VH-VL binders against L-cysteine S-thiosulfotransferase subunit SoxA (soxA). Designs and how they scored, part 21

Target 1, 259 residues: L-cysteine S-thiosulfotransferase subunit SoxA (soxA), of Chlorobaculum tepidum (q8kdm7)
Amino acid sequence: EVNYQALVDADVKAFQGFFRKEFPDVKLEDFGNGVYALDEDARKQWKEMEEFPPYELDVEAGKALFNKPFANGKSLASCFPNGGAVRGMYPYFDEKRKEVVTLEMAINECRVANGEKPYAWEKGDIARVSAYIASISRGQKVDVKVKSKAAYDAYMKGKKFFYAKRGQLNMSCSGCHMEYAGRHLRAEIISPALGHTTHFPVFRSKWGEIGTLHRRYAGCSNNIGAKPFAPQSEEYRDLEFFQTVMSNGLKYNGPASRK
Below, E stands for the ipSAE of ESMFold2; O stands for the ipSAE of OpenDDE; V2 stands for 0.75 times the mean of E and O plus 0.25 times the DockQ between their complexes.

## First folded at step 14 (VH-VL; framework fv_teclistamab)

Design z3 (from y2 with heavy chain S103T; at its last look DockQ between E and O 0.91; V2 from the best seeds 0.00; counts 0 for: pae E 2.6 > 2)
Fold by OpenDDE, look of step 15:
Structure z3 (fold): chain C 259 residues (1-259), chain A 121 residues (1-121), chain B 108 residues (1-108)
Amino acid sequence: as target 1 above (259 residues)
Amino acid sequence: QLQLQESGPGLVKPSETLSLTCTVSGGSISDEWYYWGWIRQPPGKGLEWIGRIYYEGYTYYNPSLKSRVTISVDTSKNQFSLKLSSVTAADTAVYYCARTPYTSSGFFDYWGQGTLVTVSS
Amino acid sequence: SYVLTQPPSVSVAPGQTARITCGGNNIGSYSVHWYQQPPGQAPVVVVYYDSDRPSGIPERFSGSNSGNTATLTISRVEAGDEAVYYCQVWDSSSKHYVFGGGTKLTVL
């Protein structure tokens, strides 16, 4: 029988090895800080901002939402174990449903199952709840498993997406976040792909608000002139699954502020 | 309670465009947790998926029908529609609109009662 | 395109157990759903995600899925169970909802 976990572990080693070679002065655990791990000036400014992080109010709001009773008397808190510190449990492959389940999917699934209206996927309350969960999950180790053939297939779809060239610019995720990692594209330093998923949701200065990973995916698609997929589409969930697996061994450090 | 109802002409001439509308009540098509789709069934035959749409306009179609099918959504009316162009006798069927969860492995949990569309000169 | 194969018909006496199969290449890697369609009516899901049962569906209905075959099992068959049953999957590769050909269950 094929050991799919072994195959994936080999991929993780190679992927992380690429970045360790490219950025020898950056500790593996620091890649979760994105460009702030690469640029000292940016890091300094970031650290100053973190004294009063722009996402602080969102975390507090998220906490309130997390504990807010549904009409049936339950709450999001009723759906999640460990007091809601479950960031490290997601994403995962559901062997019953044969699909990747993200944290945001789980949040809305809980709401819908309890007769509540789902949150919008990219911003607002979904991001706030996700931010709260992320905040109380800080320090958890990324440890996504790929054990079954079906899970591996989902992983491979995410991998394929990551490396596939798309859009008017004919660019892939890897084309920017591997090949051009640490380089300036326009006025911005391109972040290494390693650690991309550890710190969401993020308050982006560009957005002026907190948003989810899939909001960022859509933005990246637009940047290369490709039509975005729907948030929490199979495509983006598989991509999240792959990227998070590639970050195995890092620590969750969301929510975060980014440019 | 959620209800889906198909509406449109029951008779279409060959080469014309079949047009149907599904009216949703008891729920919003703008709900982020669901896709909306069309399935047809020729008389005495099995089920055939036609296509689905997300309320934001994302669509997937049956590859065998893709060139002739257009599904659209009108959130203001809480409706979604099917257009099938260049119809032939082979397109005679009961047409169902249905809902499916916003999951990868979704099933159709709510169906309309179906409407018979006959293609005949 | 992915194909699901069902026997065209199954016959059982009242009180017996009916088993309707759905064959597909590595169908165990899919999540299989089953629909019951009485004559002249719309389909209704009776089993989803291989073995889950919707509220209101009797426990007599159960499902399994492994290898190349999914199976809908109807125990203690009643006259009211006479219908056409369809299996269905989502094929991610072709982005297609695939239905089986349907199985007519006759209660003798």
Scores: ipSAE 0.916, ipTM 0.948, lowest interface PAE 0.6, mean pLDDT 96
Fold by ESMFold2, look of step 14:
Structure z3 (fold): chain C 259 residues (1-259), chain A 121 residues (1-121), chain B 108 residues (1-108)
Amino acid sequence: as target 1 above (259 residues)
Amino acid sequence: QLQLQESGPGLVKPSETLSLTCTVSGGSISDEWYYWGWIRQPPGKGLEWIGRIYYEGYTYYNPSLKSRVTISVDTSKNQFSLKLSSVTAADTAVYYCARTPYTSSGFFDYWGQGTLVTVSS
Amino acid sequence: SYVLTQPPSVSVAPGQTARITCGGNNIGSYSVHWYQQPPGQAPVVVVYYDSDRPSGIPERFSGSNSGNTATLTISRVEAGDEAVYYCQVWDSSSKHYVFGGGTKLTVL
């Protein structure tokens, strides 16, 4: 009998150890702040933005959407426990369906199960609802479990994706966000992969709007000349699963603003 | 009240391209919660999955057929289609279109009635 | 590619219980779906996610899945249950919806 959680915990220790060695002045919990944990000037500007965050209206719209009655009289609130403070429950591996379930999948599944039209996957109202849920879940522990062979297989698919080189530029997630973390690419500092998933959804100045993690995945794919996978595809859900497991022990701190 | 209906030529010559269309009524193919797929069944034999498409154009194909298969959508007509190139007698089958939820472990919850395509000289 | 194995046929007297098996290496790690295909008709899902039943499917249809075997059970078999039954999984490794070879249920 294999202890899959022990295998994964060893990977987490090694992954986080890499970043502690590369950034010894950054406290482990601060990796959830991305570039703002690495650069003093960026951190000062970020603190100013957080007094008047660009996503403030998106959170309020998300709250309204979360509580808006469906035609059948129920709402998104009917599908989620703890009043919607559930960011820390996602992603998880569903042992009955044998697949990773993300927060965004659960939001649209709730809508479809209640006769409502699903939201578009990458941006818009799904990101606003996700932002609200994240905002009331701040401080929840990242603690993703990998208990079964099927869950471990999904974790390993996400791991393989993260390290695989792809696209015309022959680049990987790990190449940019581990090997070149902290370096400049164009006008941006490359953020370390540790803590990437703790702060989504994000309002990016480049987007001019709030957006989901999987919108960011598609953007990164396009930048290296790779065809993006479908939003909330098995590939991207497994990637989110792997990345979030690597951040076990950190705390959720979304939504956030980014460049 | 969702209905799927296959249409296309019932006879195709060897080495040519089999082309079928599935018309969706009582629902929209531009739905974020569903994939649209093709499955075939040679006479007297079992079911074989051909491929699926998400309406934005993302596809998976059966590895054994991948080099010969193209699935596409026309959202303005609420239709999706199958093209299978370089056909042989082994491609003679009843062809079904079907729908599955936007989950990896989904099942095909609605099927068309099927259309027989015969490959013969 | 992952392989699902079904017996080619099962014969059952009316009113008795039919059990149709679907064998696969570690099939208990997959979600198994079952389809009924009456003669000359398109398949219809009768069980999904191992044991769930769609609305409109009689309670006589049930499913289980563990180890290397998934089973479709049809209680109080009727003549109208005569059909070919297929099991199906999604194989994530090959990105393939895999069907079993089918089992013809004969009611006599």
Scores: ipSAE 0.715, ipTM 0.875, lowest interface PAE 1.6, mean pLDDT 92
ESMFold2 (binder alone), look of step 14: mean pLDDT 93; pTM 0.941
OpenDDE, look of step 14: ipSAE 0.915; ipTM 0.948
ESMFold2, look of step 15: ipSAE 0.577; ipTM 0.833
ESMFold2 (binder alone), look of step 15: mean pLDDT 93; pTM 0.945

Design z4 (from y2 with light chain G28E S51D; at its last look DockQ between E and O 0.84; V2 from the best seeds 0.00; counts 0 for: chain humanness VL .650 < .674, pae E 2.01 > 2)
Fold by OpenDDE, look of step 14:
Structure z4 (fold): chain C 259 residues (1-259), chain A 121 residues (1-121), chain B 108 residues (1-108)
Amino acid sequence: as target 1 above (259 residues)
Amino acid sequence: QLQLQESGPGLVKPSETLSLTCTVSGGSISDEWYYWGWIRQPPGKGLEWIGRIYYEGYTYYNPSLKSRVTISVDTSKNQFSLKLSSVTAADTAVYYCARTPYSSSGFFDYWGQGTLVTVSS
Amino acid sequence: SYVLTQPPSVSVAPGQTARITCGGNNIESYSVHWYQQPPGQAPVVVVYYDDDRPSGIPERFSGSNSGNTATLTISRVEAGDEAVYYCQVWDSSSKHYVFGGGTKLTVL
C-alpha cells in the first residue's frame, strides 16, 4: 500500500526548502506574514496598521453573525466545536463526499442545514464570519492530512493547478509566487507562496473590504488573463488544499491586511 | 416542492437546432448550492449527460457534444435552456433537465419528466 | 474518458437478493450514485455517495464501493423493483458526468 502521507510530506519538505533557501534570513513561521516577512518598510507599516486593523470591525461583525440565532433558534456557534476556533480543521478532504471542504463551505453548509440562506462566497458576511473564526484560531498549527488515494488525487489536482501555466500571459501560481517571490512587480513585491493560506480572509486595500481566499484566486486569474473559476469550485478548493498542505507546520495568523 | 419541466418542439429537422427550456418551480435556480443540467436518453438506450450550468453562467459540456451545445440560464424567469445545433437522427432522444448539488461528486436529485425530441425530415 | 461498465441484465426471483455491479478503474476513489428508472419514467436516485440512501427509499436498497467495483444490492426483491438501474460518477479529470450503460433488472 502506498503511503500517500509520506509522499506529501516529501513535497512539503521540498517546497518549504525552496523558500528557506531563497530567503535564508526568514524564519519558517514568518512566511505566514507574506511580504511583511521580506520587506522591512512594509513590515513597519503593517505593524502600525495592526494597532487598529482595518478588519477589526469585520471581526466584530463576524462574531455577531456567528452567534446570531437562526429561525430555528440555533446559530453558527451550534455547528462548530471549541467555541468556533476551528480554522485549523479546514481545509480537509471528505472521504465520503470525495471532495475538499473549506471553512467557507462549512459555514454555509451549517446555514443551509438550519434552513438559512447561504452567504455569498467571496465577500460580505462569509468573509466576516471567516475572519472571526480565524481571529480566535490564531496560533493553531497548520496540519492538513493527506492519507487516502482520493485525498492524494485532490492534492495532486491542486498541485497541478499551482504549477500549470494559464491565461494570456502564460503564467502559473508558481511562476509568480515562487520564481518571482520577493521581486517587484510594478510597485508591489510578490509574496512567497509559502504561508499564503494562513492569512485569510484578508482586508485588501485594493478591495477596500475583507474578502476570501477564493476571491483572491479569481483576482490572480484575471491578472494573468485567465478565466476565473467559480468560488468554491473544485479547482479552487483543491488549490487551497494543496497550498495549505504546503504550509504545514506554520501557524494560522488570519485575518490580515494586504495590499 | 421543487419541480422541473421541459418544454420545446418534439420534432426537429436534420441540420436544424434543437431548442429546449426547463422551467423550475418551487425553488430558485439562483440557489448557490446547485447546478442545473441536461441529460438525454435515446430510445431503448442509456443515459448521456449533455451539460450543466451554474446560475452565474459557468458551464461544462459533454466533450462529445461541446461544439454543438449551448446551455444558458435566465434567472428572471427561473429557467435554463438547451440548444443543440446541426442535429441528426442520432440526436433523437428523451431529454431531461435535472438538478445536481454544487459538489465535486454530485448526483442528480431532481429530474423533469423528460420530453421526446425526434429528429426527422 | 472515464468509463463505467454494467452488466446488461440481471434476473432475480421475488424475495431474493439482486446485485448490480458497476465497474470502473479505481472506482473506489469516486463517489458512486445509483438511479432506478422504471419503464417510461424519469430516473430516481436510490443510492448516493456509495452507500447513502435518500429518504423514502426502502432499506432494501444498499450500496458498496471498493477497488474497481461498486455494487447496488437490492434485498427481498419485489416485482416493483423491475427497472433499469444506472450507476454514475463525476469525473473531475474530464469534467464529465459519467453514466454506466444501465442494467435491466428482471424479476422472474
Scores: ipSAE 0.258, ipTM 0.725, lowest interface PAE 1.9, mean pLDDT 94
Fold by ESMFold2, look of step 14:
Structure z4 (fold): chain C 259 residues (1-259), chain A 121 residues (1-121), chain B 108 residues (1-108)
Amino acid sequence: as target 1 above (259 residues)
Amino acid sequence: QLQLQESGPGLVKPSETLSLTCTVSGGSISDEWYYWGWIRQPPGKGLEWIGRIYYEGYTYYNPSLKSRVTISVDTSKNQFSLKLSSVTAADTAVYYCARTPYSSSGFFDYWGQGTLVTVSS
Amino acid sequence: SYVLTQPPSVSVAPGQTARITCGGNNIESYSVHWYQQPPGQAPVVVVYYDDDRPSGIPERFSGSNSGNTATLTISRVEAGDEAVYYCQVWDSSSKHYVFGGGTKLTVL
């Protein structure tokens, strides 16, 4: 009988240990702040921006959408426990359906189950609802379980994706966000992979709007000359699952501002 | 109510291209929650999945057929299409279009009535 | 590629219970779906995610999935249940929807 959680916990220890060794002066919990955990000047600028966050109106709109009645009289609030403070429950592996369920997938499942049109996946109202849920969930611990063979298989697919080299530049998620973390690529400092998923959705200055993790995945794929997968595809959901497991023990801290 | 309807030639000559269209009624092919697929069934035999498409153009194909298969979408006509090149008698089958939820572990919840395509000289 | 194995036929008397098996290596790690196909008609889902039923499917249709075998069970079989039944899974390694070969249910 295999203890899949123990195998995963060993991977988490090794993954987080890599970053503790590379950045010994950074507290583990601060990796959720990305490059702002690594660069004091960027952190000061970021904290000033957080006094008037660019996503503030998106959170307000997300709250309105969360509570807006559907045609059948129910709302998104009808589908989520704890008043919507559920960021810490996602992603998870659904043992009945044998697949990873993300927060964005659950938002659209709720809408479709109630006869509403699903939101577009990468940005817009789905990101606003996700931002609201994240904002009322701040401080919840990342605690993703991997307890079955099927869950472990999904985890391993995400892991393989994360380390696989792709695209015309022959680069991997790990090459950039582990091996090159904290270094300059042109005008940008490359963020460490640890804590990547804790702070989504993000308002990026490059986008001029709030957007989802999977929008960011597609953008990173394009940057290395690889064709993106579909948003919320099995490939990207398994990647999110792996990345979030690697951040077990950190706290959710979204939504966030980023460059 | 949602309805899927296959259309296209019932007879195709060997080495030519089989071409079918599925028209979606009572729903939108541009729905973010669904994939649209093709399945075939040779006379007296079982079901064989051909491929599926998300309306933005993302596809999965049956590995045994993928060198000969193209699935495409025309959102303005609410249709998706199958092209199967270099056909032989082995490609004679009833062809179904179908819908599946946006889940890799999903099932095909709506099917067309099917259309027989015969490959013969 | 992943293979699903079904018996080619099952015969039962009316009012009895039919059990249709779907064999596969470690099939319990998959979600199994079952389709009913009456002669000359398109398939219709009767069980999905191992043991859930669509609205309108009688409770006498049920499913299970454990080890290397998934089973569709039809209790108190009626003449109208006569059809070919297919099991199906998604195989992520080959990106393939896999169907079993089908089982013809005959009601004696």
Scores: ipSAE 0.663, ipTM 0.859, lowest interface PAE 2.0, mean pLDDT 91
ESMFold2 (binder alone), look of step 14: mean pLDDT 93; pTM 0.945

Design z5 (from y2 with light chain Y97W; at its last look DockQ between E and O 0.94; V2 from the best seeds 0.00; counts 0 for: pae E 4.2 > 2)
Fold by ESMFold2, look of step 14:
Structure z5 (fold): chain C 259 residues (1-259), chain A 121 residues (1-121), chain B 108 residues (1-108)
Amino acid sequence: as target 1 above (259 residues)
Amino acid sequence: QLQLQESGPGLVKPSETLSLTCTVSGGSISDEWYYWGWIRQPPGKGLEWIGRIYYEGYTYYNPSLKSRVTISVDTSKNQFSLKLSSVTAADTAVYYCARTPYSSSGFFDYWGQGTLVTVSS
Amino acid sequence: SYVLTQPPSVSVAPGQTARITCGGNNIGSYSVHWYQQPPGQAPVVVVYYDSDRPSGIPERFSGSNSGNTATLTISRVEAGDEAVYYCQVWDSSSKHWVFGGGTKLTVL
């Protein structure tokens, strides 16, 4: 019988060890703050911005949507335990379905199961509901389990995706966000991959709005000349699963503001 | 009530292209929760998956047919289509369109009635 | 690509239990779905994710999946259950929905 969790835990230790070696003065928990953990001026500016964060109204709207009755009298609140403070439960591998389930997938699953139209995947109300759930889940531990062969297979697909070079520019997630983490590309500092998934959804100044992790994946694919996969595709869900496992031990801290 | 209906020629000559359309009614092909697929069944034989499409245009195809298959979507007409090139008698089958929940491990929860396409002279 | 093996036929007396098997290497690591196809009709899903039933499918239809074998079990078989039954999985490595060859259930 293979102890899949032990294999994954060894990968996590190696992955996080790489970043601790590259950034010895950055505390593990601060990697959830991305570039703000690396650059003193950016961090000071970010802390000032958090007095009135740009996503504040999105969180309010998300709360309203979370509690809004469906036609059948239930609401999104009917589907989630702990009053909706469930960011720390996602993503997870569903042993019955043999697939990764993300928070956004669970939100739309609840709606469809109750006769409501699903939200659009990339942005809008799904990101607002996700932002609300993240906001009431702040401080929950990232602790993604990989206990079965099927879960490990999904983890390995995400891992393979993360390291694979693709697109016109022949680039990988790891090439940018591990090898060149902390370096400048144009005017931007490349954020470390560690902690990437802990702070979504994000309000990006480039977008002018709040958006999901998978919207960011599609944007990165376009930037390197690769055709994006569909939002919430198996490929992107497995990538989120791998990336989130790599952040085991950190704390969820979304929603966030990013450039 | 969701309904899927296949349409297209019932007879196709060898070496030509089989072309079918599935019209969706009582629901939207642009629904974010679903994939739309094609399955075929040669007379007296089993089911064979052909491929699927998400309404934004993303496709997966059966590897054994991939070189000959194109699936496309027209959201303005609430339709998706199948083209199978270079057909032979082996492509004679009942062709079904179907819907599956947006899941890698999903199942086909609604099927069209099917349409027989015969490849013959 | 991944292969699913079903017996070509199963015969069962009315009121008894039919068991239809679907064999595959480590099929227990897949989610198995089952379809009923009555003569001359389109298939309909009767069990999904190994053991769940859609609304309108009676509780006498059940499923299990472990090791190298998934099983569709039909208790208290009725004449109307006479059909061909297909198992199906998603093979993530080939991005391929795979069907078994089908099992004809005959109710004697």
Scores: ipSAE 0.379, ipTM 0.747, lowest interface PAE 4.2, mean pLDDT 90
Fold by OpenDDE, look of step 14:
Structure z5 (fold): chain C 259 residues (1-259), chain A 121 residues (1-121), chain B 108 residues (1-108)
Amino acid sequence: as target 1 above (259 residues)
Amino acid sequence: QLQLQESGPGLVKPSETLSLTCTVSGGSISDEWYYWGWIRQPPGKGLEWIGRIYYEGYTYYNPSLKSRVTISVDTSKNQFSLKLSSVTAADTAVYYCARTPYSSSGFFDYWGQGTLVTVSS
Amino acid sequence: SYVLTQPPSVSVAPGQTARITCGGNNIGSYSVHWYQQPPGQAPVVVVYYDSDRPSGIPERFSGSNSGNTATLTISRVEAGDEAVYYCQVWDSSSKHWVFGGGTKLTVL
């Protein structure tokens, strides 16, 4: 039988090797900090911001939402183990449903299962709850497993998406975040793809608020003139799955602030 | 309780456009947790998926029907609709609207009673 | 496109066990759902995600899925079980909900 995990491990090694070669002075664990690992001035400014991070109130609000009783007396806290410190458990491939499950999906699944209305997927309460969970999960090691053929197929779909050229600009995720990593696009430095998922959810100055990874995916699609997919679509779940796997061995460090 | 009800003409002429509407009651089509879709069944034959839509307008269609199918939503009326253009006798079928949870590998948990549409000159 | 294959018909005596198969290439890598459609009625899900059963569906209905075959099992068959049964999957490669051809269960 095919050892799919071994195949994926080889991909991870090659992927991370690419970035280590491109940025030899950057420690592997620092890639989770995005452009802040590449630019000293940006890093200094970021450190100053972290004294009073712009997402602080969102984390607090997320905590309140996480513990807020549903009509049935339960809460989001009742759905998750370890006091809610479960960022490292997601994403994962559900072998029963044959699909990737993200943290945000799990949050709304809990709500719906308890008779509550699901949150919107890209911003607002979903991002706040996700931010809280991320905050109490900081330091957890990224360790996404791909063991089954079905999981591997999902992984490969995400991989295909990552490298596929799309939109009017005919660009891929890799086209920017690998080939142009560390270079300036307009006034902004393009972040390396390695470690992308460890920061989310993020407060972006451009948004003026906290948002989810899938919000960013949609934005990237728009940037290259491609039609976005729905949040939590199979396409974006698989992409998240692939990108997170590529960051295996790094540590979660969300929520974060980004430009 | 959630109910889906199909409505539209039961007779359509060849080359014309089949138009149906599904009215949802007891729940909102703007619920982020669900997709809404159409399935048809020719007389005495099996089920064929036509397409699905999310309330924000994202659609997937059966590849064999994609060029002729348009599905849309009206959140203000709590309805979604099907248009099938250039119909032929082969499009004669009972048409069902249905709901599916927001899962890529999901199933159809609620169905309308179905409405027969006959294509005939 | 992905294809699901069902036998056109299955006959069983009351009180006996009916087994309806759904064949597909590596169907075990899919989540299979089963629908019951009584004559003149809309389909109703009776088994979903291979083996889960909705509330209200008798425990007589069960499902399994492995390799190239999914199976709906109906134990202690009753006259009311007479219907056409469909298997269904989501094929992520073609972005298509696929139904089997249906199996007519006749209770003798």
Scores: ipSAE 0.797, ipTM 0.903, lowest interface PAE 0.8, mean pLDDT 96
ESMFold2 (binder alone), look of step 14: mean pLDDT 92; pTM 0.921

